# VH-VL binders against q9rc53r339to534, part 21

Target 1, 196 residues: q9rc53r339to534
Amino acid sequence: AQTHEFSNKLNTISGFLQLGKIDEAVDFIQKERKIQQEWIHFFIERVNDPTVSAVLLGKISQAQELGIDVDIDPSSQLLTPLQERQQELLVTMIGNLLENAFDALLASGIENKKIYISFTDMGDDFIFEVEDNGPGIPPQLMESIFEEGFSTKEGTHRGFGLALVKKAVHELGGAIFLEEGELGGACFVLTIPKHE
Key: E = the ipSAE of ESMFold2; O = the ipSAE of OpenDDE; V2 = 0.75 times the mean of E and O plus 0.25 times the DockQ between their complexes.

## First folded at step 6 (VH-VL; framework fv_trastuzumab)

Design E4 (at its last look DockQ between E and O 0.02; V2 from the best seeds 0.00; counts 0 for: pae E 6.8 > 2, grease 20.2 > 18.9, placed apart)
Fold by ESMFold2, look of step 6:
Structure E4 (fold): chain C 196 residues (1-196), chain A 118 residues (1-118), chain B 107 residues (1-107)
Amino acid sequence: as target 1 above (196 residues)
Amino acid sequence: EVQLVESGGGLVQPGGSLRLSCAASGFTFSNYRIHWVRQAPGKGLEWVARISWSGGYTRYADSVKGRFTISADTSKNTAYLQMNSLRAEDTAVYYCARGGFRYPLDYWGQGTLVTVSS
Amino acid sequence: DIQMTQSPSSLSASVGDRVTITCRASQSIYSYVAWYQQKPGKAPKLLIYAASSLESGVPSRFSGSRSGTDFTLTISSLQPEDFATYYCQQYYSWPLTFGQGTKVEIK
């Protein structure tokens, strides 16, 4: 996914240069550098864990390649140190929630694809929210979305996303909830006790 | 110092419209969410709406969804509450407050009174 | 929606009394509870956040605690300036919801 995004950006720069549009090429390069620096500065100030920061930065880059607009609540913070197991499982859960949102948005017909991310360590729990403006989850499917995949031993087809998140969060003593989102799509909320 | 100043309240007839303003100073508006909370005379507090730093991500109480629109002009550090199809039940003092995701409402304005009556 | 059931609705107490106000959440909200003080004609003021953390500048006679879904605001020695209405509020889930309020009157 990084390879395709990098190739697309190089092609854009090369196109400007081939057409003799040097100022446009320079502007494009400076814009990409500024966007990366703004996200890096945000995560330095708001996220103590470099592994969680790296996953979020990687997913933001992937979203840009897919044409998905990502926004993170500026009040988000993760400054409380993570235990090693919390870090391992949080990275897995964050990655799978975002991949689920990508898949839902890519399958939709919506042109303005959006994801909203919030997280906090205020209080006794870590809490993460991932919301998209995709088709949402019909009430009939709400329990089924966590049952698909790895938990079955039939061997015909396995989905790993939300089932893995449910298992991982329960190992940390937490829970996952589906809430109504203002964007019209799915809004998943993870809760994880800090001290388990 | 952090300050929030509401304005735009007044008397309006049922079915009418009104626009409230919340002017923020002493902090970077785009780093927080702005909330509206209302209080009917002699009653308790009710959360109404909030807006994210981008101005495009909003949440509303069910009682106002479809009738009220929260917006922001980050260049002026000002949030707005456009109130349409007003009802008698919307009569209240409207406060703006600063908050965020799982973050308390740590600063409040003084409020502006909206009265909806014939 | 998460309901915050606050009690009592009002109380009268003497200066120096210990005052206890309770809220019960209709579901688990962890420690995402704030307590506000509102004096007549004024906006609410944050006292306690995260169930038990004291906001800067708030006197130490105020404290908060949690037991499951039950939350308590305690004023250890009531002062004349503590005449006010107190609200609990959950900020775990949307919509944000408040308790009904507790009016504290000085005898």
Scores: ipSAE 0.051, ipTM 0.620, lowest interface PAE 6.8, mean pLDDT 84
Fold by OpenDDE, look of step 6:
Structure E4 (fold): chain C 196 residues (1-196), chain A 118 residues (1-118), chain B 107 residues (1-107)
Amino acid sequence: as target 1 above (196 residues)
Amino acid sequence: EVQLVESGGGLVQPGGSLRLSCAASGFTFSNYRIHWVRQAPGKGLEWVARISWSGGYTRYADSVKGRFTISADTSKNTAYLQMNSLRAEDTAVYYCARGGFRYPLDYWGQGTLVTVSS
Amino acid sequence: DIQMTQSPSSLSASVGDRVTITCRASQSIYSYVAWYQQKPGKAPKLLIYAASSLESGVPSRFSGSRSGTDFTLTISSLQPEDFATYYCQQYYSWPLTFGQGTKVEIK
């Protein structure tokens, strides 16, 4: 579903075109592209794994379409090579955590939806954090959210994402836990040992 | 049953130090937060500090920053509030309470009285 | 800091009365508001969270509502055990802040 923000951008482009303002339309598109290029530049410098970069970039784009502002801690870095299995599972975990955040935010009444991502390869562990400014997670559900099939929302095929993340991180000998970040919503932290 | 029990309160002189303890039971701490909230005699509630059990992340009210330190020992399921450079205005019943992500304080201890007086 | 302006500071009521307490936030905090009951010499007890959600075990005579930045706690029919001090609290942003409290006294 296209959010108000995406629709507004399209409408803006359409408006320029309808008015014969081609240069303005191109300029507007170029500005959006520049933002994307900035992300690409960031990942090239800070993430040595192109698969992880691609997944994050894709999710950022998806978030933008959903009207969710995504930011990454500028100190984030992932320069240590991942093992094949680490890469595969990390991509899965990141994807599912972000989807979970998207769902939570879209179901919320918050207008300024935001996700904050941070990661580091400093030390003995890889650490990834995905934080949102959504409604948070009540204490009563903190243990249950990782169970298969658990969902607070109606619909089929829901409630498996976080369970999958938990399973994946454990396979890597790591852990997932909830922290409280600056946004006040849910903050998921993944810790993955570099070496077993 | 979820339970929080404060201890360590007492009488202390201005400039003195005191360490409060909050012993928790009946729940797993890994995803919870422990808060300290105080209430001066005959006054309202004031949030003091918070700690995350899993990561040790801490936050403080401006009124206690630099003087108070919140900590936790997960092996003992106990949170602490080290209070230094105590002032008369720190006199209050100190409660520990359990919290969560964008969630209220759902369980409280009975409180422990701290009196700062010369 | 977000201020929670609570009113009234005190009120007198009789058993069976409808009681309303209001809290106004200094800015938008969506529905991140809780209400607590505190009796003398006791710790606060959670009554309402998310502005209108009733905590487990709390009698149905308690309810919460939101209108913009205005939050209301209502006791539909005051019972003898309801004479206490009530506090609103926001948990939208740091630091956590409470209303000044409302003492509900017997008329």
Scores: ipSAE 0.036, ipTM 0.657, lowest interface PAE 3.8, mean pLDDT 89
ESMFold2 (binder alone), look of step 6: mean pLDDT 92; pTM 0.945

Design E5 (at its last look DockQ between E and O 0.03; V2 from the best seeds 0.00; counts 0 for: pae O 5.6 > 2, grease 19.5 > 18.9, placed apart)
Fold by OpenDDE, look of step 6:
Structure E5 (fold): chain C 196 residues (1-196), chain A 118 residues (1-118), chain B 107 residues (1-107)
Amino acid sequence: as target 1 above (196 residues)
Amino acid sequence: EVQLVESGGGLVQPGGSLRLSCAASGFTFSNYHIHWVRQAPGKGLEWVARISWSGGYTRYADSVKGRFTISADTSKNTAYLQMNSLRAEDTAVYYCARGGFRWPFDYWGQGTLVTVSS
Amino acid sequence: DIQMTQSPSSLSASVGDRVTITCRASQSIYSYVAWYQQKPGKAPKLLIYAASSLQSGVPSRFSGSRSGTDFTLTISSLQPEDFATYYCQQHYSWPLTFGQGTKVEIK
C-alpha cells in the first residue's frame, strides 16, 4: 500500500517531468538517493553483519514507502560477530517486529507515523529495540500477543509474527520484553546472550 | 485472577514520608506497567506515576515530581511508591492500577488511604 | 496538558432512562478515551476504552462514541446498579488526565 507521502513524492517527480523540468526531477531523485546513501554509510560503520544491515535497510525503505518515519539511535552498534544461528534468527526477529509495527501504525490512523530502532552489543547481551508511536498493546492482549494463531479483531495478524519472535529469542537463550519508550506505542526489547 | 493489593497508607505529618506497596498477582509482569492514581476525599481521580516492570521506565505527574519515587521488585511482584516531603494536598486514597500509555487501567487495587495532617 | 471537560457534573435519572455523559478534549486525541464507573468506597471500574470498545464483562447497555474531540458515554436503559460516579480519561498523552466526574443519582 502506497502512503500519501510516497504518492506525493511520485507526483512531484511526475510534475517536474510533465513540465519539462528534468534537472529538477533529477535533483529531487538525487536527494532521495542521498538519504539512502546515508543509511548505507551508517550501517557500514556501525553494523558488521551485512545480512542484518540488508534487512534493516530494506525495512527502512519499506517504511518510507509506507509513509513511516524511521529513526535509529545514533549510538547504536552491532560489531560483535554473530554466530550463524544467531544471525538467522535475529534477521527473522527484526523482520517480524518491524512488520508488526508497520501493521499497527497503518491500522491506527495516526498521522506522522514513527518507528524508533536501537541496538547495542556493548555488554554481555545483544540488545535490540523496536518502538513505534502507534496505539500500543491493549492490556487484555499483552499476554496473548505472543501466542501462535493470535489474531486481532481488526484482522491484523499480530500473533503469528510475534510468536515467531518469542520462539526465536528463546531458542537463543534470550528474552523479549514489552516496554514503554518515548513514542507511546509498542516497544519491544530483545535481549540475546553473546555466549551461552 | 488478576489482583492488585495496596498497603502502607496511614496518618503522617506534613514533611513526613510514607512508602506504599502494591502487591500484584495473577498475571505476567514483564509486559505490563503499574500506575498510581490518587483521589482526594470527595474529589476526582488524578494520575500520579507509572513504572514499567521490565525496564523500570518511570513517569510522574508534575505535582509529585522530585518528591515521589515509583519502583518495583520483580522478585516480589510488588510496586512501591516512596512519598517524601508530604503535603496536606497529598491526602488521598491511593490506587495502584495496571495499564499503559495509550491504554486504559483495566485492573485496580482497593486503594489505601494516606492522610497528611498536623 | 490535555484537559477533559466532563458534563454534567451530576444528573438525576430513573430506572429505565437513557443517560448520556459527555467529555470534550482540549485537543485531538483520536479515540484514546476510557470511561470508568466508581461506586462509593470502591475503586474505579473500566467500562469503555478506545472511545467505543466495551470492556469484557461490561453490560451491553453501556456504549461509547466519538465525534471529533467530543466523547460520549451512553447508558441505554439505566439499571439500579448503575447509580454511581462516572469518569472519562484520556490515555493518549502524558500526563494522563481524567474528567471531573459525573454523579448519576436516583430521581
Scores: ipSAE 0.020, ipTM 0.624, lowest interface PAE 5.6, mean pLDDT 89
Fold by ESMFold2, look of step 6:
Structure E5 (fold): chain C 196 residues (1-196), chain A 118 residues (1-118), chain B 107 residues (1-107)
Amino acid sequence: as target 1 above (196 residues)
Amino acid sequence: EVQLVESGGGLVQPGGSLRLSCAASGFTFSNYHIHWVRQAPGKGLEWVARISWSGGYTRYADSVKGRFTISADTSKNTAYLQMNSLRAEDTAVYYCARGGFRWPFDYWGQGTLVTVSS
Amino acid sequence: DIQMTQSPSSLSASVGDRVTITCRASQSIYSYVAWYQQKPGKAPKLLIYAASSLQSGVPSRFSGSRSGTDFTLTISSLQPEDFATYYCQQHYSWPLTFGQGTKVEIK
């Protein structure tokens, strides 16, 4: 996916140049470099785990290719060292939550697709929050979305991987729940104790 | 030195409007949440509103939703609270405070008094 | 909304006394409780965050603890500058909420 993303960016620049749209090509190059610089500085200062940083950077890049705007709360931090098993499972959970949000947004008719990520290590627990501006979860399905193989007749993508996330967070002694967010969609919250 | 300075308080009639400002210095404003917290005379503290970087991520107490709007100008390191349809129960000292995602309020301004009366 | 029930509403104590103030959360908030000190005419000042972590520059006579949804601020040996009003606050979930306050007065 990284190789395809690079090739697509080169094709975009080439397309602008072939159409004589020089200002658009320059703007695209400048935007891509600025975005990378901002994320690099953020992760150097706020996330002291290279594997978690790599997953988040990869998902941001994937979202750009899908037309999804992803922001991370600038006050987020993960500076507390992760145990090996915590790192392994956290990476899996972050990946699955973001893929679930991508799938829900892509299946929807929503045009300004948005995801907001927040996390903290301020207390005795790590907390991660993934919010989207998609259709949300109907109240009658809230218990069911964590069941293995869950699907609705409407063809929802919201339940993909959530059973695996629940199993992973339970192994770490934590919890996952759904809360009301400000974006109008689903807001998944992970809590993981630093020490069991 | 981290500083937060509120301004814009005063006497206003019920139904009126005021705009409060919170000027920040000594830290990168866009890396934090800015909150408004109020305290009626002789009463306790009440959280009012919060904004995160970019101005697109706001939250409000139920008591002020639809009447108050929090905003920010990151080029001036300043947050604002636009207060419309003011009521007598909005009379309070309004503090701005610095926070973050599930963070405490580690720095506070000195407050600005808003009085709503006829 | 999460209710923070703080007690007592006031207390009288002498310099050197051990002072204990409590808050109870209406639901689990893990360790995400802060304690603030407020003197008359001044803004609140952060003392404790995450239930038990001491804010930089706060004297070590202040401490915080948690037992389930019950939280405690302790001043081990009260000093003259500690006569103030104290507030607990949950910093876990929106909307953020405070306890009603505890005024610590000279006996």
Scores: ipSAE 0.651, ipTM 0.834, lowest interface PAE 1.3, mean pLDDT 87
ESMFold2 (binder alone), look of step 6: mean pLDDT 92; pTM 0.949

## First folded at step 7 (VH-VL; framework fv_trastuzumab)

Design F1 (at its last look DockQ between E and O 0.81; V2 from the best seeds 0.77)
Fold by ESMFold2, look of step 7:
Structure F1 (fold): chain C 196 residues (1-196), chain A 118 residues (1-118), chain B 107 residues (1-107)
Amino acid sequence: as target 1 above (196 residues)
Amino acid sequence: EVQLVESGGGLVQPGGSLRLSCAASGFTFSNYHIHWVRQAPGKGLEWVARISPSGGYTRYADSVKGRFTISADTSKNTAYLQMNSLRAEDTAVYYCARGGFRYPLDYWGQGTLVTVSS
Amino acid sequence: DIQMTQSPSSLSASVGDRVTITCRASQSIYSYVAWYQQKPGKAPKLLIYAASSLQSGVPSRFSGSRSGTDFTLTISSLQPEDFATYYCQQHYSWPYTFGQGTKVEIK
């Protein structure tokens, strides 16, 4: 996926150059370099796990290609070391939550698609939050969205990774909740005990 | 040295408006949340609002929602609380405080008094 | 909203006493509780966060603990500068909420 993304960016630059749009090519290169460096600096300072950092960075890049604006709360931190089991399952859960948000936004027709990611290791539990400005989850569906094979009325996709997230978080002794967010869409919260 | 300094308090009539400022120094403003917490005379603490300045994400207590607006200007390292449709029950010392995503409020300003009376 | 029920409302104690203040959350908030000290005419000061983590610069006679949804602030040997009002606060979920306060007075 990164090789494909890199090739697409090179094709864009080549296209600008072939059309004689030199200033546009330069602007594109400068924007891509600045965005990449700012995220790398954030992850080096705020996230002490290279696997989690790589998943988040990869999903941010994917969101950019999809036209989705992703922000991470700059007060977020994950400096507490993860056990191997926690790391493996957390990567799966983060990936599936973000893919679920992508799917909901792409099916929604919303023009300014946004995702807001927040996380903390401040207490005895890790907390991760993924919020979008999509259509949200009707209250009557809140229990069923975690069932294997569940389909949404918003689109043609079948099933959600939310069943996998629920299984993974329970294996770690944690929980997943749907909370009210400020963006108007879904707000999924994971809680994972540091010990246990 | 982390500092938060409130200003803009004063006497205002019911139905009036007032804008509070919270000037921050000694830390990277855009890396934290700024909160407003109020304390009516002789009473306890009540959380009012919060902003994450770099993303513009806001939260409000139900008692002020629709009447108060929190904002920030990162170029001035300053947060604001615009208070409209003021009521006598809004009379309090208003503190600004520093936080983050599910953080405690680790540094507080000195407070500024808002009095709403005829 | 998460209710934080703090007790007692006030207590009288002497210098050297062990003081205990309790706060109960209306639902699980994990360890996300802070304790603040407020002296008359002054802003609150953070003492404890995440139930048991001591804020930098706070004397070690202050400690916090958790049992389920019950949280405790302990002052192991009360000093003259500790006479103040103490507040618990959950920092787990919006809106943040405070306990009603406990005034610690000279006996």
Scores: ipSAE 0.707, ipTM 0.852, lowest interface PAE 0.9, mean pLDDT 88
Fold by OpenDDE, look of step 8:
Structure F1 (fold): chain C 196 residues (1-196), chain A 118 residues (1-118), chain B 107 residues (1-107)
Amino acid sequence: as target 1 above (196 residues)
Amino acid sequence: EVQLVESGGGLVQPGGSLRLSCAASGFTFSNYHIHWVRQAPGKGLEWVARISPSGGYTRYADSVKGRFTISADTSKNTAYLQMNSLRAEDTAVYYCARGGFRYPLDYWGQGTLVTVSS
Amino acid sequence: DIQMTQSPSSLSASVGDRVTITCRASQSIYSYVAWYQQKPGKAPKLLIYAASSLQSGVPSRFSGSRSGTDFTLTISSLQPEDFATYYCQQHYSWPYTFGQGTKVEIK
């Protein structure tokens, strides 16, 4: 699935070139580059931890390949230095939350798939939020989704992502919650204390 | 200097409509949220609505859902509050304020008075 | 919605007094509480955010603290310009909610 959008972009570029539309091809490439540069600039200014930035950037790229639009609240900030274990677990949690969102969106068939990310390091706790415009999570499943092996989909290696997130956040003395989001789908909120 | 300036307040009859504006300056408009907060005469503060101008994400208080619409024009650094189906209980000074994700309201305008009366 | 129960509704104090205002959240909101000062005919002014962070330009006599879901604004030595109404507000979840306010009057 990841190869499709990348392939599509390449095909688009190839198409322009085959049609002798060199300027259009160049413009297309420049637009893609600009988007990437904008993200890099954002992370440099708003995220102090390069590992967290790298993970987010990677996931954004992956989302683009999947046809998922990822947005980050521009007021987001993560400038507080992370402890080594905090960093490690935060990366794990972010990765798994986004993967979970990808899966949910891809399975839903919803047009204009979107993920909205927000984070802050204010006060004694920092918050990380991942929201999608997918089908959401039924109330009856809100607790079960964090259980190991729980999956609404068939296949191997399913149902472990959210369980891992829960375990990780608890290890850090934090919590994970589902809240009502702005996009109508699932909204996961991580709250992590800066100091244990 | 960060500045927010409200305008558009006035007297309106019940059931009427009014559009408020909040002109922002002194900061990157798209990097923040804009809120509307109102205060009835002699009463406390009530949060009304919020927009993230860059993405157009909006939140509303239940008391105004379906009647009020918050919007923003990033090219003008201006936020708006379209108020329809106004009620007497909507009478208040309306403030716009700057915010962010899980962020306080750090700068406020001076407010504009909306009076809904027959 | 998260309720912010603020107390007292009013108090009388003299210049130089230590003043304490309390706000209790109906649920855990961690440290995401702000305090505002409002004078008659004026817009609110941010004093404290994130429970204990002093806003830039605010005098050091203002401080905020947290104990669980209890939040406190303290004015260590009340000054003449501090007579006003104060509001707590949670900036943790939607909708944002304010306390009822505390009017600090001159004794």
Scores: ipSAE 0.854, ipTM 0.929, lowest interface PAE 0.5, mean pLDDT 93
ESMFold2 (binder alone), look of step 7: mean pLDDT 93; pTM 0.948
OpenDDE, look of step 7: ipSAE 0.841; ipTM 0.920
ESMFold2, look of step 8: ipSAE 0.665; ipTM 0.821
ESMFold2 (binder alone), look of step 8: mean pLDDT 93; pTM 0.946

Design F2 (at its last look DockQ between E and O 0.94; V2 from the best seeds 0.77)
Fold by OpenDDE, look of step 7:
Structure F2 (fold): chain C 196 residues (1-196), chain A 118 residues (1-118), chain B 107 residues (1-107)
Amino acid sequence: as target 1 above (196 residues)
Amino acid sequence: EVQLVESGGGLVQPGGSLRLSCAASGFTFSNYHIHWVRQAPGKGLEWVARISPSGGYTRYADSVKGRFTISADTSKNTAYLQMNSLRAEDTAVYYCARGGFRWPFDYWGQGTLVTVSS
Amino acid sequence: DIQMTQSPSSLSASVGDRVTITCRASQSIYSYVAWYQQKPGKAPKLLIYAASSLQSGVPSRFSGSRSGTDFTLTISSLQPEDFATYYCQQHYSWPLTFGQGTKVEIK
């Protein structure tokens, strides 16, 4: 998947060059670079855990390849040091929540796919939120979606992600919720106590 | 120094419209949320609306949904509240305040009075 | 919506008194409660956030605590400038909601 988007970008650059549009090519490259730099700058300032930052950056890149626009609330902050197990499970949870969002968005076929991420360490509990503009989750399924093996999609390896998230967050003494989001789709909220 | 300055308040008839402005300075406007909070005369505080200027994401209290529109111009570091179909119960001092994700209102403007009366 | 039930609505106290104001949330909001001070004709001022974190520049006589869904603002020794109306607010969930307010008056 990374190869396809990368290839497309290279093709675009190549196209500009072949057409003698050097300024456009440079502008294109600079735009891409700027975006990447902005993300790096954001994480350096707002997230002190390099593993969490790396996972988020990776997922952002993956989203871009999938044509999903990822945004992070600029007021987000995660500066409190994580315990080893907290870090491990948080990375797992973030990964699975984002993958779940990717799947939901791709299955929906909607245009202008978006994910909005927010997180804070302000209180006694970490809060992490992942929201998408997909079809959302019907009320009747709100409990079932966390069950192991539950999936609304076809496929043999579906329906374990959210169950894993629930298990992980519970291990940390936290909780996972579905809340009303701003994008119209699913909004998952993780709460994790800083201290057990 | 962080500053928020409201303007645009005044007297308006029921059913009328008014546009409030909140000029922000002293901080990176796009890194925060801007809220409107109102206070009726002699009453408590009521959250009205929120915008995240960087993404344009908005939220509204049910009491103003469909009538009020919050917006922001990042180039001007200014947030706005367009109030339509105003009612007597909308009479209040309107404050703009700085916030964030799961964040309190750490800075407030001085407020601007909106009076809806026939 | 999350209701913040604040009590008392008013109290009379003297300079030097210990003052306690309480807010109860209708559901778990973890520690995401703020306290504000408002004087007549002025905008609210943030005192406490995240239940117990003191805002920069706020005197140490102000403190906040949490017990479950009960939140308390304490003024250890009331000063003349502390006569005002105080509000709790949850900054956890939409819509954001305030307590009804507590007016601290001179006895």
Scores: ipSAE 0.767, ipTM 0.881, lowest interface PAE 0.6, mean pLDDT 92
Fold by ESMFold2, look of step 7:
Structure F2 (fold): chain C 196 residues (1-196), chain A 118 residues (1-118), chain B 107 residues (1-107)
Amino acid sequence: as target 1 above (196 residues)
Amino acid sequence: EVQLVESGGGLVQPGGSLRLSCAASGFTFSNYHIHWVRQAPGKGLEWVARISPSGGYTRYADSVKGRFTISADTSKNTAYLQMNSLRAEDTAVYYCARGGFRWPFDYWGQGTLVTVSS
Amino acid sequence: DIQMTQSPSSLSASVGDRVTITCRASQSIYSYVAWYQQKPGKAPKLLIYAASSLQSGVPSRFSGSRSGTDFTLTISSLQPEDFATYYCQQHYSWPLTFGQGTKVEIK
């Protein structure tokens, strides 16, 4: 959770201070503020929707808690205004794509877990891409992963995330599909028309 | 002024290696993709490779995959194309170009000639 | 790979003529098509991106349009400086691919 990550950072600062390592505590605080400032600056400059920015920031924080390194392509942009319905469904889709990537990476046992996010509004369609360096999706499962209740996870939890994405993108007249990524895992592509 | 300058081209034997450089100026290098695009004599344009420098994320055309390596040094605002196991069909003018995620190429260098000949 | 089939391979025209060049994608690429102009010994120059958006500094006699997977570059009144080779390029999916080129020559 976000509170757990914040608590760990406070404990680190406190540890330096308790050991009399004041310079180390100051350096740690400066590095943490610089990293957070860089993400906030990126979103203010590149994403003209506070709700989409909040979802992405929240998921980046969640990834840090899970030990997953998230990068966003620095050329990404979403400056075209979203209609209210587009915003509502897009934040649902982004959240579920990232949760799917988290689940795949956590189940994989792969070290140095990575997610790469890219998006653009340059054309007549918004394009969002989420790729990971996990195990990918076997060809025989390609159609099944979008069905309600599909899951490769044990337990009472069943996967509804990709089915929700498919339903949401269809409502917007768009599409979701898989592409080959260079990270070695899954690469989901989401396309959404700007206009009805 | 946005500027891209290629260097490192020349004559090389088949099976040899060359390293091309693309020196960039006039823009924030780490915010863009750098691409290599080549043009064989009398022929059209062929995309070769791309890097997003801030994360080192790369893509290659199938014709060069496994033989060419794109890299970048953000501190020097420079991208590189290491070309190994060169073949006669790699003979071309090599351009570097600026892009981004699903972007066109808005700025190009003037190119450097690579000739692979026995 | 997405094939970009460009036609014609060459054309002859006079100053003042209306010129059209077409490019067909082998599958949907949405609006993610660029057009470049290249003169002998020079690098390509971006004219049009996202099918119909005019690049800064490009004269308004250049325009682009889309119908499905068919894309058109139009020069409404050809000028002497427009004699060049033109390429379409999809900037949608890897690998990025170009059309074969269209040489526009003086008639």
Scores: ipSAE 0.657, ipTM 0.828, lowest interface PAE 1.1, mean pLDDT 88
ESMFold2 (binder alone), look of step 7: mean pLDDT 93; pTM 0.954

